VH-VL binders against 4-hydroxy-tetrahydrodipicolinate reductase (dapB). Designs and how they scored, part 2

Target 1, 258 residues: 4-hydroxy-tetrahydrodipicolinate reductase (dapB), of Thermomicrobium roseum (b9ky70)
Amino acid sequence: MLRLALTGVTGRMGRAVLELAASAPDIQLVCGLIRPARDPHEVAAQLPAPLALTSRVAELVQGADVVVDFSHPAVTVAVAEAAAHAGIPLVSGTTGLSEHDQAVILRAAQHVPVVQAANFSLGIALLHWLLPELVARLPTWDVELIERHHRHKRDAPSGTALALARTLLAAREPAPSPLVYGRGPGTAPRQPGEVGIHAVRAGGEVGRHTVLLATDDEAIEVTHWVQSRRAYAQGALEAARRLIGRPPGLYSLQDLVT
Below, E stands for the ipSAE of ESMFold2; O stands for the ipSAE of OpenDDE; V2 stands for 0.75 times the mean of E and O plus 0.25 times the DockQ between their complexes.

## First folded at step 1 (VH-VL)

Design ax6 (framework fv_alextatug)
Fold by ESMFold2-Fast, scan of step 1:
Structure ax6 (fold): chain C 258 residues (1-258), chain A 125 residues (1-125), chain B 110 residues (1-110)
Amino acid sequence: as target 1 above (258 residues)
Amino acid sequence: EVQLVESGGALVKPGGSLRLSCAASGFTFSYAWMSWVRQAPGKGLEWVGRIKSKTDGGTIDYAAPVKGRFTISRDDSKSTLYLQMNSLKTEDTAVYYCTTLDYGSGSYFEYMDVWGKGTTVTVSS
Amino acid sequence: QSVLTQPPSASGTPGQRVTISCSGSSSNIGSHYVSWYQQLPGTAPKLLIYSNNQRPSGVPDRFSGSKSGTSASLAISGLRSEDEADYYCAAWDDSLRGYVFGGGTKLTVL
């Protein structure tokens, strides 16, 4: 049974991880980290399953085989140091880390395996591995990226689409290809080697990313579709499972699916 | 049982100074982010400032009307938050509340979770 | 004056649904989560809604929050006399580097 400690238990991702872990026969939730200002009994009443709660990072890591972290930079830094000292792996989805914060994470990774990801979709992680191969084998094909999200999403293009675009561009050697944001009236026709990226905002769609590779005679579409945000929580738990027994190092989610 | 108790409110003349205290219990104060919020008689809520935990850098942010005049500090050994008010103006007359700050699904502390009962400061000649 | 705009008053009768609006800009509501606070006469404010639409333990499901663009709304269904209070929205503001409150809405239950 994998003993899991969790930060951010009242946050959206933390709650999803907690719900899935409570239903997983191979996972035992041992401790959750809460803000010091929160009443542990009030928080426990909101959780889908009984869980020991603490506001102290040192207590969080005691008795755990892995820590899953969805908090904020200062907590992530403290958790990384504690995990390294305790000799347990860290899975972190925290964003917004400074260069100094990242240096602490890198130092922790010298002692324990650490996974950092902004998106825990296993499918997207696999596409980061597969897409370079497609581009390398089909270097003259047109490439376009199309992403779709709900009407309320503020960033455009999505972080996931930008990351996929970087992966595709990095696969084109020796010279980088230009990235084109949208196409509108009065703009120039497609240039050889350019990669287009397009953002659609409509309805309640959780997330959809399509990579189109095309010639005049044929095309390949690779589409990833998120139906439920549970996919991200499942990815984080699977990362935790796959991280156990790995050598110290900083891993991407892609490193764990290949 | 999380509890916040403010004290130190008094009648002060313009240009004077006053220090407010907020005694915390029922949680691990040293890791908590704290804030001060005030409310003038018959008016709405106005944020005064916040202080991060020492673990999170101990940085302090202030609302524009109090910058340079007010200082927020904390004593983790006593689980107490302070607001040092200098160069007081009649416009500073208000009930002052201390609050804890908590986070939900965001990356920073987004809401005032627990509030004290408040302490009244009157600045009048 | 307040940075976030709320109507100064709202009213309803028992059992009705009432909605309180809160309007901001891209630097506050547009970029950050919205929280709502209830202040009963003579008492300290109490957290009612956090992270746009979440309820803390002890808050009835009659209270709900929503956010669209640079605006947020608090909805109270099945209105009761006990709901008569002042309601405030709040969010962090990037340009001011601080929390900002709405001016408050006095809800009267007729």
Scores: ipSAE 0.000, ipTM 0.428, lowest interface PAE 14.0, mean pLDDT 86

Design ax7 (framework fv_alextatug; at its last look DockQ between E and O 0.04; V2 from the best seeds 0.00; counts 0 for: pae E 18.9 > 2, placed apart)
Fold by ESMFold2-Fast, scan of step 1:
Structure ax7 (fold): chain C 258 residues (1-258), chain A 127 residues (1-127), chain B 110 residues (1-110)
Amino acid sequence: as target 1 above (258 residues)
Amino acid sequence: EVQLVESGGALVKPGGSLRLSCAASGFTFSNAYMSWVRQAPGKGLEWVGRIKSKTDGGTTDYAAPVKGRFTISRDDSKSTLYLQMNSLKTEDTAVYYCTTDSPYYDILTGEYYMDVWGKGTTVTVSS
Amino acid sequence: QSVLTQPPSASGTPGQRVTISCSGSSSNIGYNYVSWYQQLPGTAPKLLIYENNQRPSGVPDRFSGSKSGTSASLAISGLRSEDEADYYCASWDDSLSGVVFGGGTKLTVL
């Protein structure tokens, strides 16, 4: 049994992690962190599964094999220090960290394995490893990236698509390889090595990313799509499982899927 | 386009009641956390309360000055947020804004900030 | 009764860097995220910064947020006349179980 402590139990990701962990046969939820002013009984009544609660970070890490953290910078810093002292791994999705906060986490990573990610999709992490391998083995194939999101998405292309494009461009020959945003009237013919990136905004789609590798005679499509935030919660739990027994260090999700 | 439209503001006598509505469009309302924020004439912003999505428990929180007098509710079938105001006082005079956080699926965090705001509806409590 | 303390006014000339402070306590800023809102005259507030230092799409990089201990600050570089507005900080307060706002800072671009 992997004994798991959780922060951010009433937040969106924390609730999703709690629900998944409670139903996982290999995971035992041992403790959740709540804010000092919160009534533990009131919080417990709101949770999807029973969980012992504490407002003390030292108590949170006692008896745990790993901490999963979806809180905020002040808590993340305290949890990182406590995890390092307790000798247990840390999985953190907290955003908004200052450079000083990040230095504390880096120091904790000298003592225990730590993974930080803003996006816990294992599938996207795996694509960052897989796509360079495909491009390296098929260096003359055309490459295009197509992403699709709901009509309300504010950015275009998506942050995920831009990150994947960076990964693809770094792996391509000949260099320098340009990134081409869309194709319309006046677009120049495809040049060797270029990567096209295309954004579609329609309907209620959560997110889809497709990489097309093609020649005149055949093509391969690699597609990832998200249906539920449970995918990110599952990624966090899998990161926790894979972090056990690893040497101290700051790990990316990609490091954990390779 | 994400849009919030408040309505129901009126002149009310002290001790009276009023119900405000906020019509939401352009996003999946049922997944959104919704808040009410008010602003008295010439004054700063004051948070009134919030309601979580029904998926995340549908619980409500209120600022101390309105607790016990105001009730926040939602009707996901109509994509509408409500503020029921009872026992109104002159100090409740304000423009009332409805707000939402995390209206987009690609936002994983979004607790306790107000991403989208309506234009507001004016409530005046006086004799 | 603003729980978070901001200076009531700030001013600068075009091209200057202006910083607006927001002071709280351990129960709010010290433990929780800070967000910032811009309110142009006669309009509703608009989200400017969330989770201490994150910018929503459409907010120029001239705007930045930071947090240290129980205080936060909003920095506006390359000040422009259209930045003239009221600015509010906000954070969750654990003792009050609700969001608290700063009193607001009226920024005048001279």
Scores: ipSAE 0.027, ipTM 0.628, lowest interface PAE 8.0, mean pLDDT 87
Fold by ESMFold2, look of step 2:
Structure ax7 (fold): chain C 258 residues (1-258), chain A 127 residues (1-127), chain B 110 residues (1-110)
Amino acid sequence: as target 1 above (258 residues)
Amino acid sequence: EVQLVESGGALVKPGGSLRLSCAASGFTFSNAYMSWVRQAPGKGLEWVGRIKSKTDGGTTDYAAPVKGRFTISRDDSKSTLYLQMNSLKTEDTAVYYCTTDSPYYDILTGEYYMDVWGKGTTVTVSS
Amino acid sequence: QSVLTQPPSASGTPGQRVTISCSGSSSNIGYNYVSWYQQLPGTAPKLLIYENNQRPSGVPDRFSGSKSGTSASLAISGLRSEDEADYYCASWDDSLSGVVFGGGTKLTVL
């Protein structure tokens, strides 16, 4: 049985991880982290499943086999140091780390296995492996990326779309081409080697990413979409399972699924 | 150096009102949850109520015997906790303690404040 | 009528181990952390144990706490005469939206 500790328990990702872990027969939730100023009893009443809560990072990692972290950079740094000291793996989906913060993560990874990803979709992780294979076999085909997210998403293009675009560009090296952001009025015709990236904001979809590979005569579309953030939580739990027993190091989600 | 000092305890007739104060020092009061606990002569401890930090909503909770009669408030600029007691009953006779609600650790600053009790102030409700 | 039930008294001789029980329900001890307080005669209470089994700085390591189901226990090993005091358990109660104390246990060191 995998003993799991969790940060960010009141956030959307933390709630999703908690719900899935509570119903997983191979996982035991042992502790959750909250801010010191939060009332543990009020937080516990808001959670979708029972969970012991602490504001102390050292207590969080006690008795855990793995820590799953979806929080903020300052918390992630403290948790990474505690996990390394306790000798347990870390799964982190926290974004926005500074270079100083990232150095702490890298040092923790010298002592324990750490997986760090902005997106814990297993499907997206596999696309990062699959798309270079497609591009390498279709080197002259046009490549475009279209992403669609719900109307409330503030960033464009999505972080997932930018990461996929970098994967596509790297697969076309050694002659890098620029990203083209949309094709507005007055833009020139497509030039060979461009990778266009297009952001759509409509409806309630959590995320949809289509890579279009095309010639004059045929096209392939590879589409990944997710109906709920539950998909990301499932990926985080699977990463936690696969990280057990690995040597110390910093892993991508792709490393764990390929 | 963390200290809580209660004041305002007095003799009051039934039906009267009284306001207690608790001066805090040596910690970041604005981040703390604060409580009142009372102890009647020769009896055990009884929780009176709690107020959260303003960051977490500043809301209050009260024990059933005092709900509707007592009001807890805080002034973060003065690092002071208050207990307004109205419609006092003889059963409210007790030493009133000001406390931190629970131990906590501020992850961002690395400071850790232990649960602290004042020495208490005596409220007597008698004709 | 305290929500948490403690024995009204306990006793032991110096050097022995004494335990003090605290019995509650799923709405308090079952789902929420337990704390323990010591009150020496004529003084304010002092925190001994928080979050079921943690000791604040300055509390001797012969004090320990544990929790099982809806019950909690305070253990005092190596009993000393200065341990003679009243002891209270406490927990948040979800149904009452507040802290509940036990009735207290007077510990006598014989």
Scores: ipSAE 0.000, ipTM 0.380, lowest interface PAE 19.8, mean pLDDT 85
Fold by OpenDDE, look of step 2:
Structure ax7 (fold): chain C 258 residues (1-258), chain A 127 residues (1-127), chain B 110 residues (1-110)
Amino acid sequence: as target 1 above (258 residues)
Amino acid sequence: EVQLVESGGALVKPGGSLRLSCAASGFTFSNAYMSWVRQAPGKGLEWVGRIKSKTDGGTTDYAAPVKGRFTISRDDSKSTLYLQMNSLKTEDTAVYYCTTDSPYYDILTGEYYMDVWGKGTTVTVSS
Amino acid sequence: QSVLTQPPSASGTPGQRVTISCSGSSSNIGYNYVSWYQQLPGTAPKLLIYENNQRPSGVPDRFSGSKSGTSASLAISGLRSEDEADYYCASWDDSLSGVVFGGGTKLTVL
């Protein structure tokens, strides 16, 4: 039985992780972190599953085998230090960390295994593994990346798309041509070795990423999409499972699935 | 016995700066959340800001009226809390209290911390 | 213009039970603990009630706190002359990221 501590219990990801963990037979939820001065009875009433709550980080990690973090940078830093002190792994999906914050995480990773990810999609993590394999073996094929998101998403291309693009570019030898951001009137024709990245904003799409590899005669499309945030929660819990027993270090989700 | 002793209160002109200190004793200072609260003459209590323990990140929160002008810090080796006040205004005139945060049980030391207030130090901002 | 609302004054005779109300919102009292402070004339405040209804050591059981929804209440039974003081409720406010106080209630023992 994996004893799990959780931060960000009232947030979107925290709730998703809590709900999923509560149904997982191999996981025991031991403690959740709440903000100081928060009434734990009121918070508990808002949670999708029962969970003991504390406002103290030291107490959070007590009795836990792993801590899953979906909070904010200040909490993440404290949790990282507590995890390192307690000798337990850290799974963190918190973004927006400063350089100073990241230094603390790196220090913690010297003592315990830590995994950080902007999202915990196992599918995306595996794409980072798969795409270099494809591109390396198809050096003459055209490569394009198309991402689709809901109409309100402001960042274009998505961070995930950019990350995948970097992975694609890094896999090409020799140095690849510059990344092309969309094409419109006046754009030069595609040049050999180009990788295009395209952002579509429409409807309620949670996130869809397609990598197109094509010749004149055939093509491969590798498409990943997320139907719900449950996928990220599942990935976070899987990361927690896989961190147990690993040596100290900072891991990506890809490191854990490949 | 838990004790907090504020010092540094003085008369200053608007736009001036002042640093208050709070000396703590009788408890494990490093594990405690610490706050500043002020009270203008004849008025109610007004929260100024808080600093968490190092264990919980050591981060600070401030009330809107003082944000950007006041800074709370701590020296755990000296069991001392500080309030650096810059760009002082007449409305900053008050008795300033240091206080522990809400009572909590420290699982590391086995000690139960209670909310304690100092006697306060007076800050007067006047032209 | 305090975030939490208290009656400015309350009064009672010795032996009576008096109640001081404190009204807030979901961002403070609704989801966070309420504390009560007693401030005797010319002294610093002291904690009277914490976590809605808990009494620190040394606080008589005549003092009790309660919370319901976005409101809190301090009850003082067996009122004594020494209870004459200002009373403040307090709570963390999530929207303001800070502690908010009530305006205070001056309790007079007649």
Scores: ipSAE 0.511, ipTM 0.779, lowest interface PAE 1.0, mean pLDDT 93
ESMFold2 (binder alone), look of step 2: mean pLDDT 89; pTM 0.917
ESMFold2, look of step 4: ipSAE 0.000; ipTM 0.400
ESMFold2 (binder alone), look of step 4: mean pLDDT 90; pTM 0.917
OpenDDE, look of step 4: ipSAE 0.012; ipTM 0.506

Design ax8 (framework fv_alextatug)
Fold by ESMFold2-Fast, scan of step 1:
Structure ax8 (fold): chain C 258 residues (1-258), chain A 125 residues (1-125), chain B 110 residues (1-110)
Amino acid sequence: as target 1 above (258 residues)
Amino acid sequence: EVQLVESGGALVKPGGSLRLSCAASGFTFDNAWMSWVRQAPGKGLEWVGRIKSKTYGGTTDYAAPVKGRFTISRDDSKSTLYLQMNSLKTEDTAVYYCTTEYSYGHDLYYYMDVWGKGTTVTVSS
Amino acid sequence: QSVLTQPPSASGTPGQRVTISCSGSSSNIGSNYVSWYQQLPGTAPKLLIYSNDQRPSGVPDRFSGSKSGTSASLAISGLRSEDEADYYCAAWDDSLSGHVFGGGTKLTVL
């Protein structure tokens, strides 16, 4: 059984991880981290599954095979140091890390395998590997990226769409034109090698990303969509499973799915 | 024309049970997350619980005061939300509103958009 | 009890600007989006603001929301007698795994 320690137990991602881990036959939850000012019994009462709680990072890593971290920069840095000293792999989804914070994480990665990701979608990670293979083998095919999200999403295009677009452009033959954001009256005709990004905002769609590769005679669509935050929690748990036994190093989620 | 209509409110003695219904129309009910919110006479709003759509597992969450006593369920074929209330206490006396709840997956934007007119539950000896 | 703190009352005269505060913690307002609800006397609550500062269709731009740290504010400009109502803030609370409301603010238009 994989003994898992968890930070951010009261946060959205932490709760999703805890819920999924509790139902996974190959995972044993051993400890969760809470801030020093919290009563463990009060926190335990609101969790979806029983979990021993501590406010000490050294105690968090004791008896664990891996630490999954969805907290904030100061906690992530402390956890990374403790995990490195204990020889325990780290999976972290914490965002907002400074350059100094990142340096501490990189130092920890010299002692234990560490994976950091802003997005734990296993499917998106796989697409970052798969899409370059497809477009490199089909260098003359048109490429468009279409993303769809709920009517209230404020950013456009999505961060995921922009990252996928960068991956697609890097895999193409050198393109003279940059990314094309939408098309309207007066837009120039398609230029060779350009990648269009189209953002759709309607209804309650959680998130959908489609890459269209096309010629006059045929087309391939690769679509990923998220129906639930459980997808990210599943990705974090799978990263934890795959990180075990790996040499020290800083791994991307893509490194773990390929 | 989106609307929610609650029904089933009644006068009940402490320890009794009551089932509330919320009939939805004018939107795709089976895609919606649904919540119950209550308001005691002259008091503020208090969230009771929610149920997710079947696409998100149809799971439920409850506020601490009602956990173990109240059960939320839905019948998508009838576009109806239910609240089964057991072991009623005088503190459960309130107007009960059903609401739609919009959730955006990983972004988790929670808010109650559409509200019914409410149904009154009085728990008194 | 209410988890988020609002003043119990606020008042203004027609044409003035009124601001209603809502204070929480890192587990609710600090980590999640704030919504505001208007309840006219004898009616059900109505969504007034969502995602901190967004207005649903049909809500006049006299109503605006903002958030800073663990606190949020609702501003009503060009106050009208029709704005006399109870106003509630709300946010998801990570620690409670549920929605939490403020105690409500009764706005009187003098």
Scores: ipSAE 0.000, ipTM 0.371, lowest interface PAE 21.3, mean pLDDT 85

Design ax9 (framework fv_alextatug)
Fold by ESMFold2-Fast, scan of step 1:
Structure ax9 (fold): chain C 258 residues (1-258), chain A 127 residues (1-127), chain B 110 residues (1-110)
Amino acid sequence: as target 1 above (258 residues)
Amino acid sequence: EVQLVESGGALVKPGGSLRLSCAASGFTFSNAWMSWVRQAPGKGLEWVGRIKSKADGGTTDYAAPVKGRFTISRDDSKSTLYLQMNSLKTEDTAVYYCTTKTYTYDSGSYEVTMDVWGKGTTVTVSS
Amino acid sequence: QSVLTQPPSASGTPGQRVTISCSGSSSNIGSNFVSWYQQLPGTAPKLLIYRNNQRPSGVPDRFSGSKSGTSASLAISGLRSEDEADYYCAAWDDSLDAYVFGGGTKLTVL
């Protein structure tokens, strides 16, 4: 069984990872990290499954085969150092790291395999590999990206949509960028190589991304949608499984699905 | 029979120091988290601070009004909890209770196994 | 003084149901378990409720707790004269790194 240590146990992602790991026959949760001031018994009572808790990073990695981290930059760098020292792979979804924080992660990756991702959707990771192949083989086809999210999402377009657009543009023509944000009065007619991005904000949609490739005579749509945020937790656990036995290095989620 | 017995309360002048003790019996003191809670005359309960078991890190936490002035320590060989109070203020006048609480996990539920308070010891800070 | 807000007093007659409220914020009640303590005159406090709604052994089922958002409440049904006491809510506060109590509610049984 894969022995897993977890940070961010009371956060949205941490709870989802704990729920999925508790029902996975190949995974044993061995320890969770909490802030030093928190009572571990009171925190444990809030969790969906029993879990030993510690505020000490060295104890977190003791007896673990891999660490899954959804915390904050300061915690992430401490965990990375401890994981490197213990020879334990690290899966991290922490965002907002400074250049100095990232340097610590890179040093840890010299000693243990580390996967770092802002989005743990396996499907999105696979699309970063698949979409360049499609546009490279169909270079004259029109490309449009449409994303949909709930009414309360503040950023537009989504970070995922922007990343997919960069991937598509890199596969077509590197410069100048033909990216168009929405279409309305005053938008010029479509130009060769152009990629349009369209954002929809309505209802309670978790996330949906559609890439449309089209000619006058036919079209292909590639759509990824998230029904539950558990998809990201599943991706993190699968990353942990696939990271085992890999040589030291910094891996993208795409590296683990291809 | 689980018991906590506080001692050391006295009348002290502002700026003075005093050490309180809490003698524990009837349970495994070394596994327990210990806290101090105070109550000023005619007023409500105010948490002072706590100390974790050595197995859980042995660290201390303090309420803002006492940070830097009070120190909580423990002697597991004597089953005794201490509160060292320095730079005492008139606002520190209160009955001081030592407390402990333990939880057990069984059949998917966390149950309070023990929640015990001492009778308290009175500290008066006055000129 | 208190971080959690309770009414300073409450009253009822024998047999009545009385409810005591406790209001906090996202850093305390909103994120953490609520406990309730009973303090009879001249005695140390006694735990009545833990984990929002659980009763320790020996506490009658006429005492119940609940929590919604950043607020909690203690309900006492079948009120008796011996319930006359001060009642305190309590929770950990993530922003203060401290356990905090409400100001207390003096329950008078008329």
Scores: ipSAE 0.005, ipTM 0.528, lowest interface PAE 10.8, mean pLDDT 87

Design be1 (framework fv_bepranemab)
Fold by ESMFold2-Fast, scan of step 1:
Structure be1 (fold): chain C 258 residues (1-258), chain A 121 residues (1-121), chain B 112 residues (1-112)
Amino acid sequence: as target 1 above (258 residues)
Amino acid sequence: EVQLQESGPGLVKPSETLSLTCTVSGGSISSYYIAWIRQPPGKGLEWMGTIYYSGSTNYNTAVQSRVTISVDTSKNQFSLKLSSVTAADTAVYYCARDYEDSSGYYLFDYWGQGTMVTVSS
Amino acid sequence: DIVMTQTPLSLSVTPGQPASISCRSSQSLLHSEGKTYLEWYLQKPGQSPQLLIYEVSNRFSGVPDRFSGSGSGTDFTLKISRVEAEDVGVYYCMQSIQLPYTFGQGTKLEIK
């Protein structure tokens, strides 16, 4: 049984992780972190599964084999230090870390395996490995990215699309203007080596990313669809499983799927 | 009903190190986060840093090279040291409690009364 | 760093009349968890700041129901439905989505 401690138990990701972990035969939820001001009984009553709760980070990591963290930078830093001190791997999805926060995470990674990701989709992680292989073997093929998200998403293109574009560009021969945002009236004709990136915002789409590789005669499309936000929580749990027994270091999700 | 009280020297000379303490009463600090916030006369609020009772800290990058926050759990005290002070460090210094949880926090729900620090020769 | 901008800088109101203070952030305060990390504080003359509103619209314990917060993304508003004499002071918004935590420059509320 993998003994799992969780932060973010009342947040969207934390609750999804809690639900999935509670249903997994190989996982035992041992503790969740809450605010010092919160009544543990009141928080426990609103959770989708029973879980012992503490406001003390040192207590959170006791008896755990791994910590899964979806919280705030200050909490993440405290959790990383506690996990390193306890010798326990850390899976963290917390965003908005400062350089100082990141330095603490890097120090923790000298003592325990740590995985950090802004996106816990295993499929996207695998595409970061697969796409360079495709373009390395097909170096003259045209490349375009198209992403689709719900009407309320404010950033464009998505962070995931920009990361995939960087991965693709790194695997290609350099181009003078490598990334092209959209095409419309007055757009210059395609240049060799450029990657187009297109953002669609409509409806309730959770997330969709398509990489098109094409010549005059044939094309390959690689599309990743997120049908449920559970995919991210499942990826975090799988990262926790795969992190066990690894040597200290800072790991990407790609490192865990390749 | 938690109460916080700052104490400090009142006057510090330029280039010296400013040392302040925040004493917590009405409860144990074994699960607390404490922040230091300052306010120059007639100006707004600036967050300086936060510490967890275990000693873990986050600092504002504007002061991180000069600031150190520490905790003494046996005395229920938090301390702030600011090195190489200048006239720009003249301010009222507050300590405030921060409730952190897994999804966010109530920031600065209880504040000390503040202690005035003047940096002058 | 996220910059917080308040308008107006100063406001004078007749007792019993409503007051409205705006706060704008240089980037969205919506976290991936679905929460928006914006707080409002009141600093009465000669006193320390006190928490009024957390997570945009939640009143802190003991805060009168005449205070309400609203907004999303980058635009936020604090409203006082009927201003009382005890409401005089400087109001600050703050973002806590990323370090360093940053405050608006403050809005001074005075009674006519």
Scores: ipSAE 0.000, ipTM 0.399, lowest interface PAE 13.6, mean pLDDT 85

